# VH-VL binders against Large ribosomal subunit protein uL10m (mRpL10): the designs that were tried, part 18

Target 1, 224 residues: Large ribosomal subunit protein uL10m (mRpL10), of Drosophila melanogaster (Fruit fly) (q9vpl3)
Amino acid sequence: RGKINIQRPKAPHYERARVVAVTQPKYPELPKAKSCFKTRAERTQQQQENPYNEIIAREVRNWLDHSRLVAFFHLSSITADDIFRVRVQLHKQNLHLKSYGSKIIEQAVKNTRYEAIVPLFHSNHCIVFSPDPEKTAALLRIVRRVPQMVLLGGIVEETMLSRNQLVAYAQMPGLHAVQAQLVQTLSQAPGHLIQQLQAHQNSFVQVLDVHAKNQMNEETPKST
Key: E = the ipSAE of ESMFold2; O = the ipSAE of OpenDDE; V2 = 0.75 times the mean of E and O plus 0.25 times the DockQ between their complexes.

## First folded at step 35 (VH-VL; framework fv_imvotamab_arm2)

Design i46 (from i42 with light chain Y57H; at its last read DockQ between E and O 0.37; V2 from the best seeds 0.63)
Fold by ESMFold2, look of step 35:
Structure i46 (fold): chain C 224 residues (1-224), chain A 120 residues (1-120), chain B 112 residues (1-112)
Amino acid sequence: as target 1 above (224 residues)
Amino acid sequence: EVQLVQSGAEVKKPGESLKISCKGSGYDFTKYWIGWVRQMPGKGLEWMGIIYPDDSDTRYSPSFQGQVTISADKSITTAYLQWSSLKASDTAMYYCARRDWEHGSSFDHWGQGTLVTVSS
Amino acid sequence: DIVMTQTPLSSPVTLGQPASISCRSSQSLTYSYGYTYLYWLQQRPGQPPRLLIYEVHYRASGVPDRFSGSGAGTDFTLKISRVEAEDVGVYYCMQGTHWPFTFGGGTKVEIK
């Protein structure tokens, strides 16, 4: 895909000579070669006056503070098309794949309990954020088909988990959310309603226990 | 629902001071960068500066450093752009915009604009 | 500062025909591992800017699918597959990877 040459002046005199085109006022645009030879003083001044790292670090901190699931990956060489496809797949699951410079990460976690993650960012890496910790299984299923992304560990509900702990968390059935809803309902309901719900729960738990045992005997996909 | 509501149009004389406002609502005002953009009549857009309201950390584009002051009052969820001494060349439309870290660090919400006219 | 150069300056199009807008940056906008912080905005006459596209490809909320973004490195394109009357306005690219954030000079889309 290239550029489309849609517009130019239609007056015949505009195409007269190179001298006319060269002398017309234009926004200054330096050649790429010239921009590569900035002096050390200019680079130092621009770095001190260029707050990009500080702007982004606050946003990384916001991601950390507002995400109930954070997963850290080592990232091997991957094509732009492949990483884009992975990003789209993750985004459909409310999983946000991000990549930041290590200096930005260091600043974002400075003076927090998460400073221990800084060594993970000395090499190629990426991070997945999500407000939905129940999406951990979906994350690992998607990444399983992306060998360039190697899980290092994560944070779930503000608790740091190793790789193995995060994989184990992802394999848990979603029963805790159901159990929490049932406890909430039962604590608010008196009389015969409580007894009827308890009877149905016992039948439901028995079915889930049989299903869980059958699932353990069958093939279980594993994230890589 | 995120909204940015700016103060009304201003007509001023050269040398006067001015402070215009941008009030944010429908989100945690303290956790999103707010920026100011100038558009001179019939011209394009240019960033003036950006502020993080939680601690008033402020960054200016070099072209505007020392020419305006950007500030915020997080207690009333309001960002400000101010001049100590207006020039006729300050005649422009001024927009505030919120940087949404949740959606690619994009500026997805903009104020309606404040027209500032400086003439003798 | 990163210079953003848009072409064409003006794009008169027939209603229902495609439009294509190019944006070139003075240096690569690719941030770590192929991510690119390039945005497209629309400004209809008399209105504030409106975000159309973020991170090269993603449409903002409420943006019709006739708008699409593509590109990598220093070269980016916004396409409108079928221009409608409501698409009249000025379109800007913007980079968000280096402060100060910078806009392209704008491309005016108008019905001819």
Scores: ipSAE 0.629, ipTM 0.833, lowest interface PAE 1.5, mean pLDDT 78
Fold by OpenDDE, last read:
Structure i46 (fold): chain C 224 residues (1-224), chain A 120 residues (1-120), chain B 112 residues (1-112)
Amino acid sequence: as target 1 above (224 residues)
Amino acid sequence: EVQLVQSGAEVKKPGESLKISCKGSGYDFTKYWIGWVRQMPGKGLEWMGIIYPDDSDTRYSPSFQGQVTISADKSITTAYLQWSSLKASDTAMYYCARRDWEHGSSFDHWGQGTLVTVSS
Amino acid sequence: DIVMTQTPLSSPVTLGQPASISCRSSQSLTYSYGYTYLYWLQQRPGQPPRLLIYEVHYRASGVPDRFSGSGAGTDFTLKISRVEAEDVGVYYCMQGTHWPFTFGGGTKVEIK
C-alpha cells in the first residue's frame, strides 16, 4: 500500500494542475466600491496601447456570453496552415475556433464570471466556441486528429469542466436520451419498491402461517 | 431580420450643423460595433469611425478625428454622425454598418445610405 | 495606415466568363495564428455595399458559390467563376486587422 505521502503530495500532472487552477471557484470578492470614476487619464493610457485589442475584447466577451460550449486548447508547435485546416473543419460543424492574446482575454473577462480562465492563456492557446453543447462529441472527434491541439478543459452550460469531465460529457447520450432514461428509471423505481414491500409482507405472512401451523400441530394431543 | 435604417437625404449650406442617424433593429444593438463610412461622389469607401453602443466607446479614423462626432443612443438603438460646421467637401454618401462578431468580425449589414449635399 | 491596392481598376467581362480581382496590402494582414481579417464587398450601382467574403475565404450569407476568395499575408484575390449580369458593380477589398480599417480603391466590373 504505497504510503500516500500526505506531506508532499505529488504535484498533479501539469494538465491537471492547470485545470484545477482554473476550476477553483473564485469566490467573488465583494466588489470593492472602486469609484467608477476612472480618470480620463487612465482611460486614455489604456487606449494608447492597442486600440484593436479593445475592439476585439468586447467581441470575445460576446462569444463567451453566447456560447453554451467553450473549449480551451493548448497549441503545441502547430503551423498556421494546420490551424486553418482545423478551423475549416470545425466551421463546417458550427464550431468556431478563435485565438486571442492573453491581454485581450484578460481585458475581456475582467470582473466577470469568466475571470478564472485567465491562467489558461499563459502560452499558445485557442478557444472553440459553439452555441450547441451537443457538438462536444463532434469537436473532440475532430481534435483527436490534431495532436498539436491539447484539450485543457471547457465550459458547458455555464459550468467549468476539466478535460476528463468534458470527455465524459461528450460520451453521454444526448439530453433527450438521458431524459428518456431517467423517465424509464423513475418509472421502474416504484415497481421495484412495491415488489420489495410486497415481498416483505408476503414473507411475513408466510412466517406467520408457518407459526400458526406449528402451534396447531403442538395443540393436537397425540391421542394414544 | 437585422436592419439598419438611415435618415433621409440632407441639403445644407456651408457652416451649418448636421446630425444624421442610423437605427438598428432585429438584433441586440448594444453588443455590436456600428461604424460610419463616407463615399464621396464617384469615389471609393472611407472609414470614418466606429462606436460600441453599450458603453459608447468611440474610435475615429485619423483623417476624421475632430471633424465629426459619432454617438449612439442605445435606448432607441440609434447611432449618429454629426458635423458642427459643414463644408462643401463633406458632400457625400454616408453609410452605417454593423460589425458582426459572429462572422469573422465582418461588417455584414449596411444602411441604405444618407446623401448629404453641401452647397452655397 | 494600411494601404490597400486593387487591380485592375476596371474589369470588362463577358457574361459567363470568369473574373479575377487582386488586392495587395502594404503590410501583412495576418493576425494571431493566421487569422486574417480581409473582406470583399460588392457595391451595385445605386446600392449600399454588400459583404461578399470575410476572413479571406468565407462567403457571407446569401452569397452565391461563384464567388471565392483566396490569399495570404499581403496578396489576396477575389474570383467570380461565371459572371452574371447582376454582378455588375464596384468591388472593394477591406482590411480589418489594423485600425483604422481601410478599403481598396475599388474594381469596376462591367459587362462587355
Scores: ipSAE 0.826, ipTM 0.923, lowest interface PAE 0.6, mean pLDDT 87
ESMFold2 (binder alone), look of step 35: mean pLDDT 91; pTM 0.938
OpenDDE, look of step 35: ipSAE 0.732; ipTM 0.879
ESMFold2, fold request of step 36: ipSAE 0.594, 0.606, 0.605; ipTM 0.817, 0.821, 0.822
ESMFold2 (binder alone), fold request of step 36: mean pLDDT 91, 91, 91; pTM 0.936, 0.939, 0.938
OpenDDE, fold request of step 36: ipSAE 0.822, 0.804, 0.816; ipTM 0.925, 0.922, 0.922
ESMFold2, last read: ipSAE 0.613, 0.597, 0.585; ipTM 0.825, 0.819, 0.810
ESMFold2 (binder alone), last read: mean pLDDT 91, 91, 91; pTM 0.936, 0.936, 0.937
OpenDDE, last read: ipSAE 0.803, 0.815; ipTM 0.916, 0.921

